# VHH binders against FERM and PDZ domain-containing protein 2 (FRMPD2): the designs that were tried, part 7

Target 1, 301 residues: FERM and PDZ domain-containing protein 2 (FRMPD2), of Homo sapiens (Human) (q68dx3r342to642)
Amino acid sequence: RDLCVVLLNGQHLEVKCDVESTVGAVFNAVTSFANLEELTYFGLAYMKSKEFFFLDSETRLCKIAPEGWREQPQKTSMNTFTLFLRIKFFVSHYGLLQHSLTRHQFYLQLRKDILEERLYCNEEILLQLGVLALQAEFGNYPKEQVESKPYFHVEDYIPASLIERMTALRVQVEVSEMHRLSSALWGEDAELKFLRVTQQLPEYGVLVHQVFSEKRRPEEEMALGICAKGVIVYEVKNNSRIAMLRFQWRETGKISTYQKKFTITSSVTGKKHTFVTDSAKTSKYLLDLCSAQHGFNAQMG

## First folded at step 1 (VHH)

Design k3 (framework vhh_8k46_1)
Fold by ESMFold2-Fast, scan of step 1:
Structure k3 (fold): chain B 301 residues (1-301), chain A 122 residues (1-122)
Amino acid sequence: as target 1 above (301 residues)
Amino acid sequence: AVQLQASGGGFVQPGGSLRLSCAASGRTFSDYAMGWFRQAPGKEREFVSAITWSGDSTYYADSVKGRFTISRDNSKNTVYLQMNSLRAEDTATYYCAARSGSYYYTSEYDYWGQGTQVTVSS
């Protein structure tokens, strides 16, 4: 039985496993293949409705596999079982990471999250991050660059929504000018500056899940962001999210679930904020994720 | 709808320092990226430095990197250019300019101020 694990470098790793294999066995095989040593920060996740859900190591693969995976292994389209190796716990500063490969994985994750619009920041910072990625991949601006000939594809460095707002030509010109005027940083040094910039963002390390307000119409979409620092409540409009409330762990009282409901209480105001998810399973997942992130914060950052 | 007035120029010896100011009038100053340009006699206007609308990103011409620092104070509608380790080659009329939007280009600015003269001579 075959399972595909998508790595942060874009590689699709085909993993051979048994029907009774656990998520933990796959995680060990994948991280060993990738030569990762600092495993604490990583997890395997499945994607549902463009959201990542991290899996417990003891979960049997057959319980999360797509229909027919166990019984019809020769039909590849029916047996397409895809998991993702992703960073679950984000350190506040890259200096806490001991190995260069771990720092590189953080760079790849944040780079990907910017392009996939999972990590939001202003236009100015998006352009700066694109230039730093060009420095990491190409080094200094090419001295022999022909003015009318592009040397990179804007969609590989800048998110689609910004390209749509600015136009591809303006992004190409702006990023090329910034690259020409940038410092002589390259390789790992450019990646570390990218990490330093992203680690200062309010949206850094935030895992986002769709929810609905108990007090709003069912069509009015919201999101919860869960991270090492706490919980963020977002209002979702036109596929963008606006932070409405931010709760640090010390500012959060009781977090509880009941059926499809997820409730967080402010220890500062005493107010209860209740959100509705798509299932009781999702509500319990969010509670478990909060507990895991709070525990990580208490131990590390 | 932005009017710009540059000031702070003068005579300095090589190795000296000057701080230029650019005062802007208008309700939308914080919506503009700001730049400093200079023009020496018989030469074209050249880019010196720029700062984005938020102040988070700054850019410098290679000839001034490490010597000049651009900053802005949106509460005072003012942009500053701190010039250190001045050289005879820095002698020019310095202009501040404003561009609508958050991004910058070295040559595309919407509003220009009257210049302030900087002379570096022994």
Scores: ipSAE 0.000, ipTM 0.146, lowest interface PAE 20.1, mean pLDDT 82

Design k4 (framework vhh_8k46_1)
Fold by ESMFold2-Fast, scan of step 1:
Structure k4 (fold): chain B 301 residues (1-301), chain A 120 residues (1-120)
Amino acid sequence: as target 1 above (301 residues)
Amino acid sequence: AVQLQASGGGFVQPGGSLRLSCAASGFTFSSYAMGWFRQAPGKEREFVSAISSSGGYTYYADSVKGRFTISRDNSKNTVYLQMNSLRAEDTATYYCAADLWGSSYEYDYWGQGTQVTVSS
């Protein structure tokens, strides 16, 4: 059967598998193809409603495949099964990464998360990160370019929400001017500075999932951020996330689920915070993700 | 703009007490762990104390444990360092710092120092 795995560089890798193939077997094939050596940080995920859900290595593909995938071994199937190779565990500093290719994967993931608005930061930093990406891809400002003729597409470097707020022309002028005045960092050096900047961001390494208040009112949209350091509770307003609460793992007591409910208990106050997800499966996934992130943090201590 | 303004330093005799304050603005204070660091002339900056974002966990350097108490008021965006039984060796410029997770690796924001001098 055919499975498509999307790599962080945008490549679509067609993977041959059978009904008994596991997520782990596909992960090994994909990471081998990508020449990744530091596998600890990576996982395979499927996307649902713009959110990534990481899969356990022991899971058989047929259990999570789209309707009819098991019966449709043809490449022309309308029900194509698509997975994503993504970073699941984020180090606090890129210097902990041993191989340049691993650092490059972190760069690609963070750049993509900025553009897809999974990682938020202020306007000034978004422009700075766009310029660093231009330095990484184009080097120094092209001397032959005139300000009225674009040498890049703004949507490839700056998130859509900022382009809408500033206008595409304003963004292009500001980014081009910053690029022209920028330091002569190239390739990997520009990527490493991009990593240094993103690693200082409050939302760096945070895996975000939509949740709701018990009443499920649209005006009370919330999100949970799960990362190496703990859990973050966000209020979502006007396409922006505001951190309301942070629970370090040491401040986190029991985490439990019941049907569509996910409950985290403060070990400091004993207070329970309950959130509603779209399904019991999602609630259990969040519990498992918390356990995985807590375990990763313990190993990095 | 992010600002951390440390105050409350001054001159005290050995055995005396001082309370330092650090007023924060420009970021979501309740989401950040807060730390106090000090630097004496001719020495490297050293960790003194830290408090978690919730205030539920506190940490102290061995040299100040039992003498200093860190606290915070999230409603006032302020962190405090109560310094008791001061010694001449506590003479330093004291800096407050904010870190999202309270790690000792690298603090995100640093304030202006406040000078503490302990001498007879």
Scores: ipSAE 0.000, ipTM 0.223, lowest interface PAE 13.4, mean pLDDT 83

Design k5 (framework vhh_8k46_1)
Fold by ESMFold2-Fast, scan of step 1:
Structure k5 (fold): chain B 301 residues (1-301), chain A 121 residues (1-121)
Amino acid sequence: as target 1 above (301 residues)
Amino acid sequence: AVQLQASGGGFVQPGGSLRLSCAASGRTFEDYAMGWFRQAPGKEREFVSAISRSGGSTYYADSVKGRFTISRDNSKNTVYLQMNSLRAEDTATYYCAAGDYYGSEWLYDYWGQGTQVTVSS
């Protein structure tokens, strides 16, 4: 049977497996193909409603596969089984990564998360990151560049919302001039500077999932961010997130689930915060993700 | 409109230091990106350094990187250029500029009168 794994470089890898194959077996095949050595940070995820859900290595593929996959051992255009190789655990500093390929994967993921608006930051930093990515891909500003003539596409470097707000022409001019004035960096050096900038961001390494107010009011759309440092509660307005509360793991007393409800208790105040998810499975996933992130933080500290 | 007054230039020996100041009057200083440019006799005006509205991002020409530092104080409506390890080729009239964007000369709308820096023995 076939499944497709999307890699961070955009490559689609077709993986041959059988009905008894586990997520872990696929993960091993994919990371071996990608020549990754530092596997601790990576996981396989499926995407649902623009969100990534990481899979346990022991999970059998047939339990998560689209309907009909088990009964059709050959690749089918009618029912595609797609997974993503993603970074699940984010280090605080790239210097903790031993291999250049691991650092490159972090660069690709953060670059993509900025562009797809999963990682938010202010306009000034977005432009700086776009310039660093341009520097990493093209090297120094072209010597024979004609003023105002584009040598890159802004949508490949700057998120759509910023392009819409500033206009494509203004972004192109700003990024081109910043690139002309930037340091003579390219390749890994430019990628490392990109990583250094992103690793200072408040939302760096935060895995975000949609939740709802316990009152279930549509206007009170919220999100939970789960990361190595703890949990962040966001209010969602006009497709942007505003951090309302932050819980470091030491400040987190109890996390529990009941049906579609996810509850986090402050160890400092004793106050309980309850959120509603789309399913009991999602609530349990968030609890498990919190446990995994807390464990990762303890391992690195 | 904003008016810019550059100052702090002078005569200095190679290896010496100078601090240039650019005082702004008129519209709110914090609304503008700021830049420093220089022009030596018989040469075109060239970029030296730029700083964003917030001061969070700074840019430098390769010829001055590591030697010059740009900074701003929005409470004083002033941008500064700290010049260390000065060389004979740094001799020029230095201009400060303000605009909606930072970058090359043509992105700046307002320019100061300039301050002369001479580096020689």
Scores: ipSAE 0.000, ipTM 0.141, lowest interface PAE 16.3, mean pLDDT 83

Design k6 (framework vhh_8k46_1)
Fold by ESMFold2-Fast, scan of step 1:
Structure k6 (fold): chain B 301 residues (1-301), chain A 120 residues (1-120)
Amino acid sequence: as target 1 above (301 residues)
Amino acid sequence: AVQLQASGGGFVQPGGSLRLSCAASGFTFSYYAMGWFRQAPGKEREFVSAISGSGESTYYADSVKGRFTISRDNSKNTVYLQMNSLRAEDTATYYCAASHDFWSGYEDYWGQGTQVTVSS
């Protein structure tokens, strides 16, 4: 049977498996293909409503596959079985990563998350990160003129929403000018500076999921950010996320679920914060994700 | 740069009321959640209340719930804390904070404090 795994470098890897294959078996095949050695940071995820849901290694593929995959995997093209190799656990500093290929994977994920608007930051930093990526992937500003085309495409370096607000031409001019005036960093050095900048962002390493509070109207959405350091409560307004509250794990009391409800208790204030998800399965997933992130934080010290 | 200016503190007797204000500048106010924190002498800063950018969601520490009300006026770039039924244990310097591009959240950006003293 066929399964497509999307890698952080944009490759679509076709993996051969059967109905008894586990997520763990596919993960091992994919990470071996990618020559990854530091596996603890990575996981396989499926995407639902633009959100990534990480899978346990012991899960059988047939349990999560689209309808018809078990019996007739190629029967309907619309039911293509696709998973994503993604970073699940983010280190506070790239210096904790032992291998250059692991650091490169972190660069690719953060780069992609910025472009797909999963990692938010201000416009000045977005332009700076775009220039650093251009420096890492293209090198120094070219001295020759390009007659019919620019030497890069702005949509490969800057998020669509910023291009829409600034206009493509203005982004192109500003990024080109910043690139011309930038330092002569290249390759891995430019990637490491990109990582240093992104690791200082409040959105760095945060896995975001849509929720609703019992204190909000059903049509007004919120989000929970779950990361190595704790939980962030966001209000979602005008397609932007605004952090309302931040709870470090030491400041977090009991986390519990009941049906579609996810409750986190502040050990500092004693207050219970209850959120509504789309399903009991999603609520339990968020609880499990919190446990995994807390465990990772404890392991890293 | 973001600037937050807290005001409205003072001396009040137990059972009295005070209204704190925090005037904000340097950012799109309606896009940011705002909060109030307090620090009593010899203690760490503690959370008091928070309000979402739209004003639709509010949160309170259990110790102030039912007595304090947080609100905001996005047209005036101001957040307010109405404090009723004040107690001696509410004596503290009160700080306002905005949710920014800082990992520590409110800890990384504080307004100037305003002192509240509840005593007979």
Scores: ipSAE 0.000, ipTM 0.145, lowest interface PAE 17.6, mean pLDDT 81

Design k7 (framework vhh_8k46_1)
Fold by ESMFold2-Fast, scan of step 1:
Structure k7 (fold): chain B 301 residues (1-301), chain A 122 residues (1-122)
Amino acid sequence: as target 1 above (301 residues)
Amino acid sequence: AVQLQASGGGFVQPGGSLRLSCAASGRTFSTYAMGWFRQAPGKEREFVSAISWGGGSTYYADSVKGRFTISRDNSKNTVYLQMNSLRAEDTATYYCAAEGLYNPYDSEFDYWGQGTQVTVSS
């Protein structure tokens, strides 16, 4: 049976497995293929409603596979069983990473998260990050530029919402001009600068999931951000999210779930904050993700 | 804002060494990445080296890698460039610069210090 694993460089790996194969076996095969040494930061995830859900290594593939995968496997189509190799645990600074390939994977993940609008920042930072990606991937501005033939596609460097607001032509012109004036860093050095910029962003390393408040109307969308430092509560308006509350792990008391409810208690105030998810499975996943992130934070401290 | 003062330049023979210093004033020095750039007569300004705000990451131009070492001491608000195995081609005015927050031009820095002249000649 065939399983597709999408790598951070955009490569789709066809992994051979059977009905007894575990997530951990696939993870080992994929990370070995990618020559990754520092495995602690990575996980395999599936995507549901534009959100990534990380899988436990002991999970059998047949438990998460699309209906019919065991009997009628699909090949190389959008109906293929697809998983993603992603970074689950984010370090505060890339200098904590020992291998250049690990740093490169962090670059690819953050680059992709910016493009897919999973990591938000202002227009000027988005343009700077696009220029850094051009420096990393193309080096210095090409001296033999062809006016009628752009050397890059703006949609590969700048998120769609910014292209829509500025227009593709304006983005092309501004990014090209910025690239022309930029010449200090290239290759891996440009990637490390990209990492430094993104690692200072408030949403860096935050894994975001949709939730609803018990106290708000059902149509009012919220999100929980779970990261190494703790939990962030977001209000979602006009495809943007605004941080309303932040709970550092040391300020977090009991976290509990009951059916579709996820409750976090402040150890400082004793106040309980309850959120509603789409399913009991999602609530349990958020609890497990909180435990994993808290454990990661403790190991790095 | 950061004010920068570069020093330590001078005359050396090929193979010699110099240490450049960039003294900064300002309470936010530790939040800025710092860089060294140089400009030789008749040439455009070129990147030499950079160091992250915490000192955990350093960058070098290929022409100086293995010969130059950048470091910083945030307690003294100073960045250093140790230059070893100097060559005639290293002759230039050296400028220190502090990175502006969210500058869209990655190779450009918002705060520039006064230059210090380095001449490598026999």
Scores: ipSAE 0.000, ipTM 0.124, lowest interface PAE 18.9, mean pLDDT 80

Design k8 (framework vhh_8k46_1)
Fold by ESMFold2-Fast, scan of step 1:
Structure k8 (fold): chain B 301 residues (1-301), chain A 119 residues (1-119)
Amino acid sequence: as target 1 above (301 residues)
Amino acid sequence: AVQLQASGGGFVQPGGSLRLSCAASGFTLSDYAMGWFRQAPGKEREFVSAISSTGGSTYYADSVKGRFTISRDNSKNTVYLQMNSLRAEDTATYYCAAYPEGDILYDYWGQGTQVTVSS
């Protein structure tokens, strides 16, 4: 049976499996194909409502597959069973990564997260990151460049919302000017500087999921950010997130779920904070993700 | 050590105005995004407004949109919250917080300033 796995470089892998295959078996096949050695940081996820949900290695594919996948081994519909190879655990500094290919995968994911507006930062940093990506891909500013002719597509380097606010022409002019005046870094060195800049961002390594306050109306969207350092509570406004509360793992007393409710308790104040998710499955997933991230933090300390 | 000093609170009539200030000492505010939060007696602390490190982006809770304006003066190492058309529901202790670029879970909370809106 066929399964599509989307890699961080944009490649779509057709993985052959059977109805009894596990997520772990697919993960092993995909990471072997991609020649990844530092597997600790990676996982397979499915996408639901623009959010990634990481799968446990013991999960059988038939339990998460689209309707009819078990019965139709050669399905050719547009709705292929699709999973994504993504980074689940983020290191605080790229110097902790032993292999250049692992660092390259972190670069590709952070680049994609910036472009798809999963990782937010201010306009000045977005332009700087775009210039660093141009340095990584093209090297130094082209000496024979005709000033009025573009040598790159702005949408490949700058998020759509910023292009809309500034206009494509202004973004192109400002990015080209910054590229012309930038340092002589290129290739892997430019990628490492991109990693250094993104690793300083408040939202670096944060896995974000939509939730609602138990006490607020549904129109007041919130999000939970779960990362190696703990949990962040966000208020969502015009596709931007503002951190309202931060819980380090040492300050987290208890995390529990009941039905669609997810509750985190401060060990410092004893106060309980309850959030509503779209399903009991999502609430349990958030609890399990918190446990996994806390375990990763303990392992890296 | 990082220090944030919130000031400018007071007693005001409904429909009145106040400007709150948050002054930073011991660090450069221009490296930080800044937020204002408030807590009324018996209620949870709630978000009010935020401003990016450069001042290029601002955010507001729905309850304060059109009435409050956040701004910053990096040369004075200070962030401001201009509060217009104040309502009884705005009565709370107001706090400022800094969002450091390097550590996403380490907020610096300033001393609160009390705002009371009553006739």
Scores: ipSAE 0.000, ipTM 0.130, lowest interface PAE 18.0, mean pLDDT 81

Design k9 (framework vhh_8k46_1)
Fold by ESMFold2-Fast, scan of step 1:
Structure k9 (fold): chain B 301 residues (1-301), chain A 122 residues (1-122)
Amino acid sequence: as target 1 above (301 residues)
Amino acid sequence: AVQLQASGGGFVQPGGSLRLSCAASGRTFSNYAMGWFRQAPGKEREFVSAISYSGGSTYYADSVKGRFTISRDNSKNTVYLQMNSLRAEDTATYYCAADTYRIVTEDAYDYWGQGTQVTVSS
């Protein structure tokens, strides 16, 4: 049977599997195809409502496949089973990564997360990151460049919301000027500087999931960010996230779930914070993700 | 080339405050990202704080976050580090550094200044 895995470079890899295949078997095949050696940081995820949900290696594909996939003798558009190779655990500094290909995967994911507005930062940093990506792809500003002729497409380097706010022409001018004034970095060196800039962002490496307040306004959308450092509570307004609370793992007490409820207790204040998810499965997933991230932090600290 | 001169260091008791200044001479200070680094005797140089060319973005090491504030005045070609609630472990020679038009957090700075000594003791 057929399974599609989307790679960080945008490639769609068709993986041949059977009804007994596990997520781990697919992960091993995909990472082998991509020549990845540092597997600790990566996972396979499915996408639901624009959110990534990572799968355990022991899970059998038939348990998570779309209805009919197991019994379908040939593939159809309605039986498409898609997973994503994503970074699940983010290192604080790229120097902890041993292989250039692993660093390149981190660059590709952070680049994509910036463009798709999963990783937020201010306008100045967005422009800086766009320039670093130009350095990685084109090298130094072209010496023979005619100022009136564009040499890149702004939408490949700058998020759509910023292009709309600034106008495409202003973005083109600002990014071109910054590129002209930049250091003489190229290729991997520009990617490493991109990683350094993104690794200093408050939202770097944060896996975000929609939740709702237990309070009497069930329409108030919130989000939980779960990362190597701990948990972030966001208030969501007009598709933008505002950090309200940040918990380091050392500051987190008991984390528990009951049905659709997810509760985190501050070990500093003793206060309990309860959130409502779309399902008991989602609440249990968030608990498991917290355990995984805390475990990763303990291994790296 | 740009020449950087750090100043404002001295002796202070724990809990005290100091303001460091880094004056730049040469061309176009407003195009540089600026950083502060420190080095204590027998230790490696460590990152303290950085500020973008416009002043719109700032970065801080976890050890100084909430106590130190970086700022710049492009009309005076100067970057500042306001240090509050100083501790004995803040004792070090403080260096300022400049990079071309980009945010640089640790080691990829193009220009480095002379240091200014900060000693926190009781």
Scores: ipSAE 0.000, ipTM 0.321, lowest interface PAE 12.7, mean pLDDT 83

Design m1 (framework vhh_7mjh_2)
Fold by ESMFold2-Fast, scan of step 1:
Structure m1 (fold): chain B 301 residues (1-301), chain A 121 residues (1-121)
Amino acid sequence: as target 1 above (301 residues)
Amino acid sequence: EVQLVESGGGLVQPGGSLRLSCAASGFTFDDYAMSWVRQAPGKGLEWIGRIYTSGSTSYNPSLKSLVTISRDNSKNTLYLQMNSLRAEDTATYYCARDSEYTYEVGPFDYWGQGTTVTVSS
């Protein structure tokens, strides 16, 4: 049976498996193909409603496969089972990564998360990151460049929302000028600068999931961010997230779930904060993700 | 915590020279571009110049012939050398850490408390 794994470089890897295959077996095959050695930071995830959900190595593929995958009709795209190789645990600084391929994977994910608007930051940072990516992937500003002639596509470097706000022409002009005036970093050095900039962002390494407030208006959308440093509670307005509350792990008391409810208790104030998810499965997943992130933080010191 | 502490300010005669220092702590100094900014009494902030992690410098064109910025990464210290000082150079001088995510001039993540330079006879 065939399973498609999307790699951070955009490749779609077809993995042969059977009905008894585990997520761990696929993970091992995929990371071996990608020549990754520092596996601790990576996981396989499925996507649901634009959110990534990481899978345990022991999970059997047949338990998470789309309807009809077991019977797999010849050449039917609608029965394609797709997983994603993604970074689950984010280091505070790229210098903690031993291998250049691991650093490159971090660059590819953060680059993609910026473009897909999973990682938010201000306009000035978005333009700087676009220039750094252009420097890393294209190289130095072309010596014989005619100012009016485009040498890159803005949509490959700047997220769509910023292009709409600034206009494509203004973005192209500003990015081109910043590229022309930039220091002569290229290749891996430009990627490392990109990593350094993103690693300073408040939302760096935050895995975000939709939740709803139990105590506020019906339908009031919120988000819960889970990362190595703790949990962040966001208000969501017009596809934008505003951090309202931050719980460092040291300040986090009991985390519990009951049915669709996820509850986090402040060890500082003793107050309980309860959120509603779409399912008991999602609430349990958030609890497990919190445990995994806290454990990662403890191991990194 | 990130701290920037300026020193070396004081009273200088017109035409004199002065070197300011900025001691940095609480972060990896080598990883950040650093700037000097000044504010004359009753006036706005004026950017003086920047030194990149590579040691390359960029200056306000109005001040380029009068100042030199340098750094000593082994001491986590930033320097501003000022020559041919004039009365209009009287200001509070600030050391600032570049945020790394803006155009060439500003904004800055952290500022020192400032050191005062007075140029008078």
Scores: ipSAE 0.000, ipTM 0.086, lowest interface PAE 23.6, mean pLDDT 82

Design m10 (framework vhh_7mjh_2)
Fold by ESMFold2-Fast, scan of step 1:
Structure m10 (fold): chain B 301 residues (1-301), chain A 121 residues (1-121)
Amino acid sequence: as target 1 above (301 residues)
Amino acid sequence: EVQLVESGGGLVQPGGSLRLSCAASGFTFEDYAMSWVRQAPGKGLEWIGRIHTSGSTSYNPSLKSLVTISRDNSKNTLYLQMNSLRAEDTATYYCAKDYSYGPLEDWFDPWGQGTTVTVSS
C-alpha cells in the first residue's frame, strides 16, 4: 500500500508499505531519501485540527491509518493517508547543528511555520524574515528588474493576515524595496540569518496544543507549549497567545493524565494545574511529548 | 549595572491588601516587559504576571482575580497590587526583566533582590 509523506521542502513522497509496516520503517526510508544524517531532531507526525501529533517509531501504520486504507489495494483516493516529516526537537542555536542539510531543514520548517501562522511575531520581523527568504531563494535583487513585472508572489513569503492588513500591493512594494537595499547575503548565509532571527522569538521551538482550563470557563481558550526548556501555559485572546505560566523541567513535579485531563504539578509549590483536552489520547500524547522533550533537554545539557 | 530593588513587603493580616514596588535602573526600562515572581519558604519560583511594553498585562490564571500589575515609565517603577491575601501568599516577591522576543533560556533576566510578604494573624 502507499502513503504520502510531506517533506519540509513541499515535496510529496510516495512511500511503499504494507499493513505491518511501522512508523520507524517509513521514517528511515524518508530520511534516507532526504540524505539526513542528524536524525534525532526529526519525527513523523499526522495533522489533526491544524496541530501536529508525532508518532512513535514502534507504532504500526494500520493503527493510525484512515478508515478504508487496509481495504484499498492500490491508489484509490477517497481517503489519503498523509504524514509529515517535522522537526520535533529544536536546538537553541543553529551552531549546534553539524550538517548544512540539517540547518536547511530547520530553515524550511521555521519559514513554513511563520508563513502558515503557527509561529507568531510582529510585522517588522515578518517583513524582515520575508526579505531574508527572498535573499536565500533568489539571491540579490535582480539588476535588470522590470517594474511592471513582479519577480515573486507575496503570499509565498508573507503570512495572509499581514497581507490583508497591509494590502498585497503595499507588501509587494515594501518587501521589494527592502530586498533591493539588503546586504549581499545569499543561499546558506541568508538562511542562517533567518534562523538566528527566529531563534530569538519567544515561541521558537515550542510545540503548541489547544487545551481548556478545568478551573476557568469552558469558552476560554488556552494552549500548552511544550519545548526543550519545559512547559508554557498560554491564554489565547484575539488570535494571539499570552504566556501565563512557565515550568522549567526542574520545577516540574509529576505530570499525569486521567481521561481527557492533563495535570502538571509544580515541584516548587505543590500546586496542581489541570487542563482539559479533546480526548484521552490527546492527554496521553501531551504527557509523552513532555517526557520526550525533557529527555532531549537532558541529552543536550 | 542592571539593578532592580523591590519594596513594600511586610506583615499583613489574612484578607488584607498590599502594594509592592520595583525600582529599576541601569537599563532602558520602557523597552522591556517586566514580570513579578514569588518564592515561598523552602519552595521554588512561581510566576505571578507580566506587563508588556505596551502596558497590556498577563497573569497566572490561579492569581488573576487577586493581583494587578502596572508600570510608570516616567519613574522606572513596576507595581504589584495584591488583594484578599491568604497565608499561602507568604513568600519573597521578585521583579525581573522579561524578554518578549528573547530566547526561552532567558525567561527572566535578572532577578531583583526581593521583598518578603508574610500573611499571618
Scores: ipSAE 0.000, ipTM 0.107, lowest interface PAE 19.3, mean pLDDT 81

